VH-VL binders against q0atu2. Designs and how they scored, part 195

Target 1, 119 residues: q0atu2
Amino acid sequence: MLDKKARIRTSREYRNVFEKGKRLSGRFLIIYYVENALDNNRFGFITNKKIGMAVIRNRIKRQLRAIVREYQGQVKNKHDIVLVARAGIGKSSFEGMEKDYIAIMKKAGLFARNANKID
Key: E = the ipSAE of ESMFold2; O = the ipSAE of OpenDDE; V2 = 0.75 times the mean of E and O plus 0.25 times the DockQ between their complexes.

## First folded at step 9 (VH-VL)

Design t64 (framework fv_daclizumab)
Fold by ESMFold2-Fast, scan of step 9:
Structure t64 (fold): chain C 119 residues (1-119), chain A 119 residues (1-119), chain B 106 residues (1-106)
Amino acid sequence: as target 1 above (119 residues)
Amino acid sequence: QVQLVQSGAEVKKPGSSVKVSCKASGYTFTSYYMHWVRQAPGQGLEWIGYINPSTGYTRYNQKFKDKATITADESTNTAYMELSSLRSEDTAVYYCARTDEWYGYMDVWGQGTLVTVSS
Amino acid sequence: DIQMTQSPSTLSASVGDRVTITCSASSSISYMHWYQQKPGKAPKLLIYDADYLESGVPARFSGSGSGTEFTLTISSLQPDDFATYYCQQYNDYPLTFGQGTKVEVK
């Protein structure tokens, strides 16, 4: 479960990340990211109808939040990051989503050097 | 059904400006981004830019930054693209097309507006 | 800018043929889209995210590929398929299209 302070909650905040942020695409994920003026990172999660029914989209959101939570300690502070799930993510394994997340975060330069998993 | 309807063909003189409209229906206008793409006679597709109708935020292809102005009126569900300082090279069919805010595929297109620049 | 190059630029084919067109990106991209355009008409989305068929598009259309090389395949060409096909990348701004592949009657 991701801490409430680490979550992007409003449509206005999501749009700010999309409009002002940088974009990188991975195999199953797209991230949009921008520096914030807060003392912590915040994450948002987007799924669309092309992924599948609500039960699938909700499962994907839960799995992505679990992945983000696990790697919180490796993310450089003061960023708002929105994860957008691609159509193919519904057929991916949890491990596949995790590997894609790590790869795209490293490519974005958002992972701190020598950081480890929080558990 | 979801539909984008564009204004009619225009014939303009070099140095003038033209404003093309794109009226959306059948969906929530402010939930999708509106892109503009042009196609010169017998040529391929060239991306001009997009607007977020809910905020007015725009992003342009650098090639068009001083030439094109994209706007939207959410009270009438209409997007606009204005081209200034027209030259013969601007003769093209101009299309509007929608995307959702984060996925970037253009699933619904307007019928196109032919702009002819001639003396 | 990411350059998208299609091959071939033109292709002559007969009804019933299997047609394959390719799209090469100047740098690695994760996903791209394919559009079909008929003379005098707006482009129509066929394939999104490299290999997903858009709703309402016939099953004879399919896409594949990753990195820098992508393909669109029409398994059994129909009369309505004589058109120009465009690839598009959305990994980076500006969004860019391939130059197009015209599939014409043999």
Scores: ipSAE 0.012, ipTM 0.646, lowest interface PAE 8.2, mean pLDDT 86

Design t65 (framework fv_daclizumab)
Fold by ESMFold2-Fast, scan of step 9:
Structure t65 (fold): chain C 119 residues (1-119), chain A 119 residues (1-119), chain B 106 residues (1-106)
Amino acid sequence: as target 1 above (119 residues)
Amino acid sequence: QVQLVQSGAEVKKPGSSVKVSCKASGYTFTSYYMHWVRQAPGQGLEWIGYINPSTGYTRYNQKFKDKATITADESTNTAYMELSSLRSEDTAVYYCARTDEWYGYMDVWGQGTLVTVSS
Amino acid sequence: DIQMTQSPSTLSASVGDRVTITCSASSSISYMHWYQQKPGKAPKLLIYDAEYLESGVPARFSGSGSGTEFTLTISSLQPDDFATYYCQQYNDYPLTFGQGTKVEVK
């Protein structure tokens, strides 16, 4: 699971990322990201009712947290990053979400180059 | 019932100002951003800006930054837009619309306020 | 600014026709919405995230596209569908709309 210190916790912190951050869209995900003044990265996860019922939204959040955790070491330090699930994410496989995450993180300049070389 | 109710039509002289209101009901006012959109007679839609009613944070289309001032009163669940130094080119229907900020679709709109500027 | 250009600006159609409206972005975008506006009324959200129907919108409406080309289709036009349709990008600020496509009676 993702460490507590690596999670964005409050609505105020989420809105700071939205209002001051940069935005980049992938196939199933949108990321909002901004540099922070901490020694670590923090991640947030957004879903809405248009993705599906609570059981689907909870599964998607759990899978996204697992992906973020797996690639934590490749992310450049000192960023607050919010992952927003697009309506179509429910049709994606875990591997599809993972590939989309890596692609958008690289495009944002938040990943080391070698993180793109998967499979 | 979720709705946005705007103030009535205004007829103003060049050089004056006007303040349009948008009263929200049926939802938590501070949970959604409020956008303003204009539509000149026979023309399309043009985005003016938004406000986060929870914090008062605003973002403007640069074209309108010196023309429009957007505010919100959380105690009355009302958003406002003031237009200054009115010119004939400001004649338009002005709409308020709410947005889930992460997704940016305007799912509920006010009925519109016609502002006519004439000598 | 990202310019959204709709084609056609006006189309004449009959009830039962298949209607297709195109929206072209001046640069690649990943996120956009469609709105319907009837005369004297506020716009209504029709399709979000390019392809998903807003609640209460009839199944004859559909959306598709990616990058710079997006399409709104009405599979069998009904009398209630004579309106102006607008695309809107949510990729970058300022938010921009297409100029509108007016669907009128033939």
Scores: ipSAE 0.663, ipTM 0.891, lowest interface PAE 1.3, mean pLDDT 91

Design t66 (framework fv_daclizumab; at its last look DockQ between E and O 0.04; V2 from the best seeds 0.00; counts 0 for: pae O 7.3 > 2, placed apart)
Fold by ESMFold2-Fast, scan of step 9:
Structure t66 (fold): chain C 119 residues (1-119), chain A 119 residues (1-119), chain B 106 residues (1-106)
Amino acid sequence: as target 1 above (119 residues)
Amino acid sequence: QVQLVQSGAEVKKPGSSVKVSCKASGYTFTSYYMHWVRQAPGQGLEWIGYINPSTGYTRYNQKFKDKATITADESTNTAYMELSSLRSEDTAVYYCARTDEWYGYMDVWGQGTLVTVSS
Amino acid sequence: DIQMTQSPSTLSASVGDRVTITCSASSSISYMHWYQQKPGKAPKLLIYDASFLESGVPARFSGSGSGTEFTLTISSLQPDDFATYYCQQYNDYPLTFGQGTKVEVK
């Protein structure tokens, strides 16, 4: 589960990311991101009813939180990042969402380069 | 029943200003952004800008930054667009439309307000 | 600014025809919508996120595309479909629309 301090919680905080941030789209995800003045990264998750019923939206949010948590250590510090699930995400596999997230974060310059990769 | 109702047609002289209203009902006014779009007679659609009704934050198409002022009144669930220094080329139908900001589709539109600028 | 160019500007068709409208972006985009406008009326959301039908839109409408090329298809044109169609990008500001494609009776 993501730590409470690593979550964007209020509508005001979400809209700050939308209004001040940059946007990048992947196949299943859109990210909005902005540097913050805190000691840590915070993540938000947006779904809408066009994705499906509450049980589907809740599953997608759970899976996205798991992906974010797994790669949390690779994200450049002091950013607020909102993940917006596109309408087609409900037909994606967990692996497909994970690959999309990694690709978007790398393209945004938000992942630290793995300088120790030898092979 | 979600709807946007705009004020009636206006006929204005060059150099004057006009203020068009857009009254929202059937949804939480502050949960959606309000956009303004114009359409000159026989022409296509042109984006003017938007407002976040909860904060008053606005974003304008650079072409309209010295022409249009967008405001919102939470107490009456009404958005406004004022056009200054009217010229004949400002003759157009002006539409308000709401957007879920994360997804950016305009799912509900006002009926339009014809503004005619003539001497 | 991202320029959205539609082709054709005007299309003459008969009921039952398959109609295809193209929208080309001046730079790669990944998020766009389609609207339908009938004379004297406000535009109506038809397709969101390039390929998904808005609620209440008939299944004869479909959208596809990615990058710089997007298409709206009407599989079997009906009388209610004679209208002007607009694409709109939601990739960057300012938001921009195509110039419109008018589908008129042959």
Scores: ipSAE 0.758, ipTM 0.906, lowest interface PAE 1.0, mean pLDDT 91
Fold by OpenDDE, look of step 10:
Structure t66 (fold): chain C 119 residues (1-119), chain A 119 residues (1-119), chain B 106 residues (1-106)
Amino acid sequence: as target 1 above (119 residues)
Amino acid sequence: QVQLVQSGAEVKKPGSSVKVSCKASGYTFTSYYMHWVRQAPGQGLEWIGYINPSTGYTRYNQKFKDKATITADESTNTAYMELSSLRSEDTAVYYCARTDEWYGYMDVWGQGTLVTVSS
Amino acid sequence: DIQMTQSPSTLSASVGDRVTITCSASSSISYMHWYQQKPGKAPKLLIYDASFLESGVPARFSGSGSGTEFTLTISSLQPDDFATYYCQQYNDYPLTFGQGTKVEVK
């Protein structure tokens, strides 16, 4: 599980990211990202009913957290990043989600050079 | 000014361990990766690994995965590298160097720490 | 691993000479950096991302290249430039350096 300090937790924090941040869309994910004034990154996760039932939404959320955690050390510092799950993610594989995350994070310039799976 | 100050020279016996420190000042410690580079006497430069001080994520050169352990303490802006099971071949000057997480150049270096391993 | 090969390993030159050092990568890379090291001192960044001059570095230093071939050029060698120069790639892990080019007095 992500450390508490690495989580976006308040509505105000989410709003700041949506309002002031940049947006990029992948196949399964939309990311909103903005620089923060902290020395750490914070991640937020958004799912809606279009993804599926609560059980599915919770599974997706767990999977996204796992992906974020795996690549956390490769993300550029001092960013608030919100992952918004797209409707199609409910039918995607974990690998598919991971690939999409990597692609979109690279496109956003949020990954350090040569970001890849942990050896 | 931005600088990295390393601990003093070490003389160790084979089989022992040594822990070298690298204290950062003049910049936000967690905003840069800290790399460690080795230079054996009369030889070139070898990359050992790096740590992201903000997350604790480390990446190692396979050659040194069982030799070096890199850590960081945010509270003291200090990075550490511990070398275990020292051999004569580990005799070298060890440098810490900061790198921008995006650009990957080492723009600031410590003064180096000579580690001598001899019976 | 990406091997970096510098040429030449040793270069004898005089003050005022134009000096060119080449670094060849075993595979195509996007990011090359150059460092200068003097005896008993830590390396110093000269050029980053193939062609960008680090702050405080004299304009007589320049870098160029792409793909597998990169060059560091000193337009007019100065006494302070006698040192060993290293190229470094950040295209893949592990990070690797060239073996070094020692520029010495002719």
Scores: ipSAE 0.015, ipTM 0.658, lowest interface PAE 7.3, mean pLDDT 92
Fold by ESMFold2, look of step 10:
Structure t66 (fold): chain C 119 residues (1-119), chain A 119 residues (1-119), chain B 106 residues (1-106)
Amino acid sequence: as target 1 above (119 residues)
Amino acid sequence: QVQLVQSGAEVKKPGSSVKVSCKASGYTFTSYYMHWVRQAPGQGLEWIGYINPSTGYTRYNQKFKDKATITADESTNTAYMELSSLRSEDTAVYYCARTDEWYGYMDVWGQGTLVTVSS
Amino acid sequence: DIQMTQSPSTLSASVGDRVTITCSASSSISYMHWYQQKPGKAPKLLIYDASFLESGVPARFSGSGSGTEFTLTISSLQPDDFATYYCQQYNDYPLTFGQGTKVEVK
């Protein structure tokens, strides 16, 4: 589970990432990211009703949090990062989501070079 | 139910200004961005810009940056678009449309406001 | 700006026909949507994220494509489907629409 300090919490914080950040798309995910003025990274997660019923949306959020937690030590510091679930994500496996996340984060240049745990 | 109701048609002289309103109901006004889109007679759709109604933050298509001013009044759940220095080529139907900013589809549209610019 | 080019501009068809509309992007995109607009009415969201039907849209509509080429298909045209169809990209600002495809009675 992510530490409370590593979570984007308010609508204003989320919308700052949308309005000021960069966007990259993968197969199942889109990330938005922007540099913050904190001493840590923060992560946010977006699903909507078009993704599926609440059970499906909750499962997806749990899986994405687990993926982010696994790799959070490799992320360059001082970034706010929002993961947005695409409509097709409900048909993906955990491994598929993980692979997509790794690919997107590499393309964004958000992984630090001193870690060799990337797929 | 979710609804966007726009102000009525306007006939304006060249050089004047017009302010089109878009009143939202059936949802939390500040939870969605409001977009403006124009359609000249017999032509397609052009995106003008959006506003975050909770903060007043705007983004414009550069084509309209010096033509359109988008505002919102949270107390009345109403978005506005003012067009300045009107010319005949500004004759069009102007739509407001809301979107969840993360996904970018316009799921609710106003009925449109015809602005006619003629002498 | 990302240009979205639709073909054809106008399509004459009869009830029961299979109709295909193409939307081409000037560069590779991941996110795009389709709208339907009937005369005198506002556009209506039809398909989101290329291939997913909005609530209340009949199953005869479908969307497909990726990269630079996208299609909207109506498997068996109905009287209610005579309208103009627009694609919209959501990759880069400014947001852009295709020029539209008008589906007319033959």
Scores: ipSAE 0.714, ipTM 0.893, lowest interface PAE 1.1, mean pLDDT 91
ESMFold2 (binder alone), look of step 10: mean pLDDT 94; pTM 0.956

Design t67 (framework fv_daclizumab; at its last read DockQ between E and O 0.93; V2 from the best seeds 0.88)
Fold by OpenDDE, last read:
Formats: structure tokens, sequence, C-alpha cells
Structure t67 (fold): chain C 119 residues (1-119), chain A 119 residues (1-119), chain B 106 residues (1-106)
């Protein structure tokens, strides 16, 4: 899993990203992001019951965390980023989620200039 | 049962103010944002703004920024909307509606409150 | 502001008819929702995220679209479906609705 310091953990932190951040939508994900005052990035994950049962939601979160971990070293610093799983994400493969994440993050300009795993 | 119950119809004179209430029940009040929507007679729906009931953070439609003030009382699970300097054009049915902020659909609505402004 | 334009504004149809309502956005949007409203009643969430039926909504309702064009379809109109339908965008603030499409009895 992500390091504790790399996680958005409180409702207040989540809603700060929602209220103050920007949003971009992909096919399977919505990304909310805002600059933070820390020396590291923090990631949050949102699912709801419309996505499916708890087992499904947990699987999706596990997959999204894996994707975030894979690319976290290439994300611009000092950002809080919340990944919101869209209703149709259950129909997506892991690779589909990953592709969507990369596309959205690129569109948001959140990858570092020297990122080398996103092409 | 999840529901929103609004205060009763109001008849006001021009220049006066009115405060409409929206009481939530059947769910955790602070877990959803509360939106307000206006519908003039025979017209469509207009978004007024929302409030984060846990913090009081609000966002307004610029059209209503000087017209509406949205507040919330967590202790009573009640959201409020005050309309000031009422004009005949403010005659409308006003709805409160809860929203999962991450997904933005309004899945529960109050029954509406008719505010009539006439001399 | 993102303008939402529905077509048509009024639609006369009979029970059993296939009904299609379109919603056009002035700019590309994500996350369109549809609501149904009957006279004297509050709007009711019908479809969320363009194509997902809200719980309890009959399967004869469907939604599709992306970008600037979205559609709501009723495969076989039923008496309970005569109402006004609204699309709503959640892409940018302020949130905006279409002007509504009234589905009435022919």
Amino acid sequence: as target 1 above (119 residues)
Amino acid sequence: QVQLVQSGAEVKKPGSSVKVSCKASGYTFTSYYMHWVRQAPGQGLEWIGYINPSTGYTRYNQKFKDKATITADESTNTAYMELSSLRSEDTAVYYCARTDEWYGYMDVWGQGTLVTVSS
Amino acid sequence: DIQMTQSPSTLSASVGDRVTITCSASSSISYMHWYQQKPGKAPKLLIYDASHLESGVPARFSGSGSGTEFTLTISSLQPDDFATYYCQQYNDYPLTFGQGTKVEVK
C-alpha cells in the first residue's frame, strides 16, 4: 500500500480537495487535484455503492492504489489528488484503469517533465 | 427513510426577506452537500448554490450571490436559505437537494417551498 | 456558464411510443444527469453519469452520450412517463440544467 504520509486520510482533507481543487474526468475515473503545503503528494480514493458491493469496491480501490504506486514517483510534487471511481469502472480491466489514469494525469499536467513511464 | 422536509409556503412583500428551511432525516447530514435549486413558475431549474454542512463552506451561482445566503445547523440537521431584497422575479418554488459531492447527482429532494413576492 | 439546450422543448407522444430527448452542451462536459419532474412535484433523479439508471427506474429508460451531446430514451412510453425531463451538467460551476422537455399525451 501507499505510505501513510502519501494518503489522504480525513474527510476534511478529502473535501478540501473537492472544494478547492480542479477536476478532470476520464472514462473510468474523475481526478480532483489541488496543491498542498507539504513536501509530498497525497492520494485519496473514492467509491460508492453504485459501483458495486463492498468486495468490488475494495478490489477497485486496491487496483487504483497499485496504479498510483506505480506512477507516484513521476507525479509533480506538492499535490493532493483524489481518484473517484466512476460507475462504469467495474467493467474495466486493470490496464484500462491504468490507461485512463495516465491520460487524465497527462491532461491535468500532473506528471513531472522527466517522467519516463507514461509514454 | 431518507428525506428532506422543507418549510411551508411564504408570501412576502417586495424588499422583504424570507428564510426557507430544509430538514434532513434518515442519513448522516454532514455526509452530503446540500444544494438549493430555484424554479420560477412555468420555468426550468436554476442552481443557486451548495453548502458543506460540516464546515459551512458555500459555493454560489453568481446570479444569486447577492440574493441568497445558505447556512446549515448540524445540531438540527437543517439547512437554510435566506433570500433578501425580494422582488416579484424571486417568486418561485425553491428546492433543497442532497448531493454526493464527488458524483454530483441530486438523489434526494425536498418537496419544495413556494415563495410568492407580491405587493 | 455552460449552456444546456434540450430538444425538443415539448414532445407529444402516445403510450408505446419510442421517445428520444437530446441535451446539447455549449462545451464538452462530463457527468451528465437526467431528472424527471411531474407537475407539483420535486424533480427525481432518473439517470446519473449519462447512462446509469437510478435505483427503481424502469429499464425502458436509457441514457447515452458524451462530449456535447447526450440523449435520454424511453423505449416504450408508459402513462407514468408523461412528465418534464431535465438534463444537468456537473462539469463546471455554476451547475446548469437544460430548459426541460415536456413529454405530453398526443
Scores: ipSAE 0.901, ipTM 0.947, lowest interface PAE 0.5, mean pLDDT 96
Fold by ESMFold2, last read:
Structure t67 (fold): chain C 119 residues (1-119), chain A 119 residues (1-119), chain B 106 residues (1-106)
Amino acid sequence: as target 1 above (119 residues)
Amino acid sequence: QVQLVQSGAEVKKPGSSVKVSCKASGYTFTSYYMHWVRQAPGQGLEWIGYINPSTGYTRYNQKFKDKATITADESTNTAYMELSSLRSEDTAVYYCARTDEWYGYMDVWGQGTLVTVSS
Amino acid sequence: DIQMTQSPSTLSASVGDRVTITCSASSSISYMHWYQQKPGKAPKLLIYDASHLESGVPARFSGSGSGTEFTLTISSLQPDDFATYYCQQYNDYPLTFGQGTKVEVK
């Protein structure tokens, strides 16, 4: 579970990232990201019913939260970041989602240069 | 159950303006962005822009920025598009369509409004 | 702007034929959709995210592709499938559609 400070919570906060941010797509994920006015990062997660049944969507969100927690110390601060699950994500492994996240975050330039984990 | 119902066909003189309405029902109006798409006679589809109906934030295709004005009224669940300084080349069917902004597919469309500009 | 180019512009086919429509992007894209439009009607979402069928779309429809090349396939054309098909990218603004492919009776 992410700390309350590290969560995007309201529809308005989510939509700010969509409207003002940049977008990059990976194999299983799309990320949207924008600089914020805070000292920390915030993360949001989007699925919809086309992804699958509720049990599948809940599993995917848990896995994505775990991935974000694992790498959050490597992420440059002051960003709001929304992870959007693509329709094919239900067929991916945890490791597949993880590698996709790493690749997208590197392409976005969101990992800090002096971070310990870049893999 | 989910519907977008547009105002009726319009015949206008060059130089005048027209305002097309799109009334939503069967869903929470502010949960989806509203897009406008045109189709000139015998031609393909062309994106005009979108509105966030919660805040009024808009994004336009630059081609239409000085031609179209998109608005929304949450109290009536209605989106509008006004076309100004009408010319004969503005003759087209104009559609509203909703999207989940994160995924960008237009899953519900209005029936279309024919705007005819006669010389 | 990302230009989406469909091929062919018009396709004549018979019931039972396997039909393939292509959509080429002017630069690499990762996210696109397909729509079907019948005369006098609004477009209808057919395939989302390149390969996933919208609810109620018959299994004879399929989509594939990545990068700059995408295809829509109808495995065995039925009378209800004579229509115009559009691809739409959701990679960059402005959103753009292909010019359309009209599938008509031979």
Scores: ipSAE 0.821, ipTM 0.915, lowest interface PAE 0.7, mean pLDDT 92
Fold by ESMFold2-Fast, scan of step 9:
Structure t67 (fold): chain C 119 residues (1-119), chain A 119 residues (1-119), chain B 106 residues (1-106)
Amino acid sequence: as target 1 above (119 residues)
Amino acid sequence: QVQLVQSGAEVKKPGSSVKVSCKASGYTFTSYYMHWVRQAPGQGLEWIGYINPSTGYTRYNQKFKDKATITADESTNTAYMELSSLRSEDTAVYYCARTDEWYGYMDVWGQGTLVTVSS
Amino acid sequence: DIQMTQSPSTLSASVGDRVTITCSASSSISYMHWYQQKPGKAPKLLIYDASHLESGVPARFSGSGSGTEFTLTISSLQPDDFATYYCQQYNDYPLTFGQGTKVEVK
């Protein structure tokens, strides 16, 4: 579960990330990200009707939140990050989404260390 | 239904300005970004810029930054684009089109406004 | 700026033909869309996110590709398909379109 403080909640905050942030695309996800003035990271999640019916969109959002929560300790502090699900995400596996998330976060330089390595 | 209706054709003198309107109906005006695209006679499509109607935030193609001013009026669900210091090279059909900002596809377009600049 | 280049610029085709239009980006992109424009009319969204068919668009249209090379295919050309087709990138600003591919009657 992501703490309420770690979630982007208002439409104004989402649009701030879109308008001021950088963009990077993966296979199933697009991320938008910007440095914030807070003590913590915040995450947002976007799915549209082109992903599928509400049941599918809600499943995708829950799975993405679980992935973000698992890797939250790897993310560089003080960022607002919005994950946008691409149309093809409904056909991906959980593992596929997780791998895509790790790849795009690493490419964006947002991981403080390699999240898929175990020591 | 969902539609964008633009103002009628204009014939203008060099050095003058023109303001084209784009009236939205059938959806929540502030939930979508409004883009402007031009098409010179016999030529392709060229992106001018967009506005977020809920905040007034604008983004321009640098090529048009000194030429176009995009505004929106929430009370009338209307977006505007003003073109200044008109020259013959500005002769074109100008389109408004809406997007969900996260996905950036232009799913609904105005019918176009022909602006002709002639002496 | 990301340059989008379409090939061919014009093609002549007959009803029933398979038509393929290509779009090349000057740098790798992950996100692009295709539009159709008929004479005197506004463009219409056909394909979003490279390969996904917009609602109401006939199944004979399909999109594919990744990186720098994308294709729009019309599997069996119909009279309603004689039009100009444009690709558009949504990877970086400014947004850019290809120069267009005109599909005309042979």
Scores: ipSAE 0.721, ipTM 0.907, lowest interface PAE 1.2, mean pLDDT 92
ESMFold2, look of step 10: ipSAE 0.758; ipTM 0.904
ESMFold2 (binder alone), look of step 10: mean pLDDT 93; pTM 0.955
OpenDDE, look of step 10: ipSAE 0.543; ipTM 0.886
ESMFold2, fold request of step 13: ipSAE 0.785, 0.788, 0.806; ipTM 0.905, 0.909, 0.908
ESMFold2 (binder alone), fold request of step 13: mean pLDDT 93, 93, 94; pTM 0.955, 0.954, 0.956
OpenDDE, fold request of step 13: ipSAE 0.901, 0.900, 0.858; ipTM 0.947, 0.947, 0.933
ESMFold2, last read: ipSAE 0.818, 0.795; ipTM 0.916, 0.909
ESMFold2 (binder alone), last read: mean pLDDT 93, 93, 93; pTM 0.954, 0.954, 0.955
OpenDDE, last read: ipSAE 0.899, 0.875; ipTM 0.945, 0.939

Design t68 (framework fv_daclizumab)
Fold by ESMFold2-Fast, scan of step 9:
Structure t68 (fold): chain C 119 residues (1-119), chain A 119 residues (1-119), chain B 106 residues (1-106)
Amino acid sequence: as target 1 above (119 residues)
Amino acid sequence: QVQLVQSGAEVKKPGSSVKVSCKASGYTFTSYYMHWVRQAPGQGLEWIGYINPSTGYTRYNQKFKDKATITADESTNTAYMELSSLRSEDTAVYYCARTDEWYGYMDVWGQGTLVTVSS
Amino acid sequence: DIQMTQSPSTLSASVGDRVTITCSASSSISYMHWYQQKPGKAPKLLIYDASTLESGVPARFSGSGSGTEFTLTISSLQPDDFATYYCQQYNDYPLTFGQGTKVEVK
């Protein structure tokens, strides 16, 4: 589970990331990100109705939260990051979403360390 | 039905200003961003900027930063684009178009407002 | 700024033809849209996110591509499809459009 303190919670906080943040697109994801004045990272998740029915959107949100949680220790501190699921994400695999997340975070310079998993 | 209805054609002298309106109906005005795009006669599309009607936040194409002012009036569901220091090169059809916050595709457009700048 | 260049600028086609329009970005992009514009009308969204068909758009339209090269295809051209088509990137600000591709009657 992603801690509540690591979640972007209010519409105002989401809009701040959108309006002031930088944008970077991956294959299945777009991220918006901005440095915050807190001492922790916060994540938000957006799924548009054009991705599919509520069941599909809810599955995607759960999978993205799981991916973010697994890699949260590698993300540079003090950032608000919003993940926006692209229209084609509903046809992707969990592995595909995970790979895209790692690639986009590295490209944004938001990973502090190598994202290789340790078994 | 979702509609954007723009003000009528304008004929202006060089050095003057013009203010074009875009009245939204059939949706929640503050839930979508409003973009402005122009098209000179026989030419392509050129992005001017956008406004978030909920917050008043604006983003401009640098080319227009000192020339265009985009505003919104939530009480009348109307967005405005004012263009100052008009030159003959500003002769164009000006369009408003809405986007959602995160995906940025312009799914509903106004009919366009022809602004002619001539002495 | 990211430059979007379309090819061809004009093409002549007949009803029933397969039409392909290319859009090239000056830098690698991940997010782009296609619009159709008929004379005297506002543009209409056709394809968003490179390959997703907008609701109400006929299935003969399709989009593909990634990186710097994107294509819009009309599998069997209909009379309503004679129009100008524009690509647009939503990767970086300022937002930029291609110069347009005019599909004319042969």
Scores: ipSAE 0.272, ipTM 0.800, lowest interface PAE 4.2, mean pLDDT 89

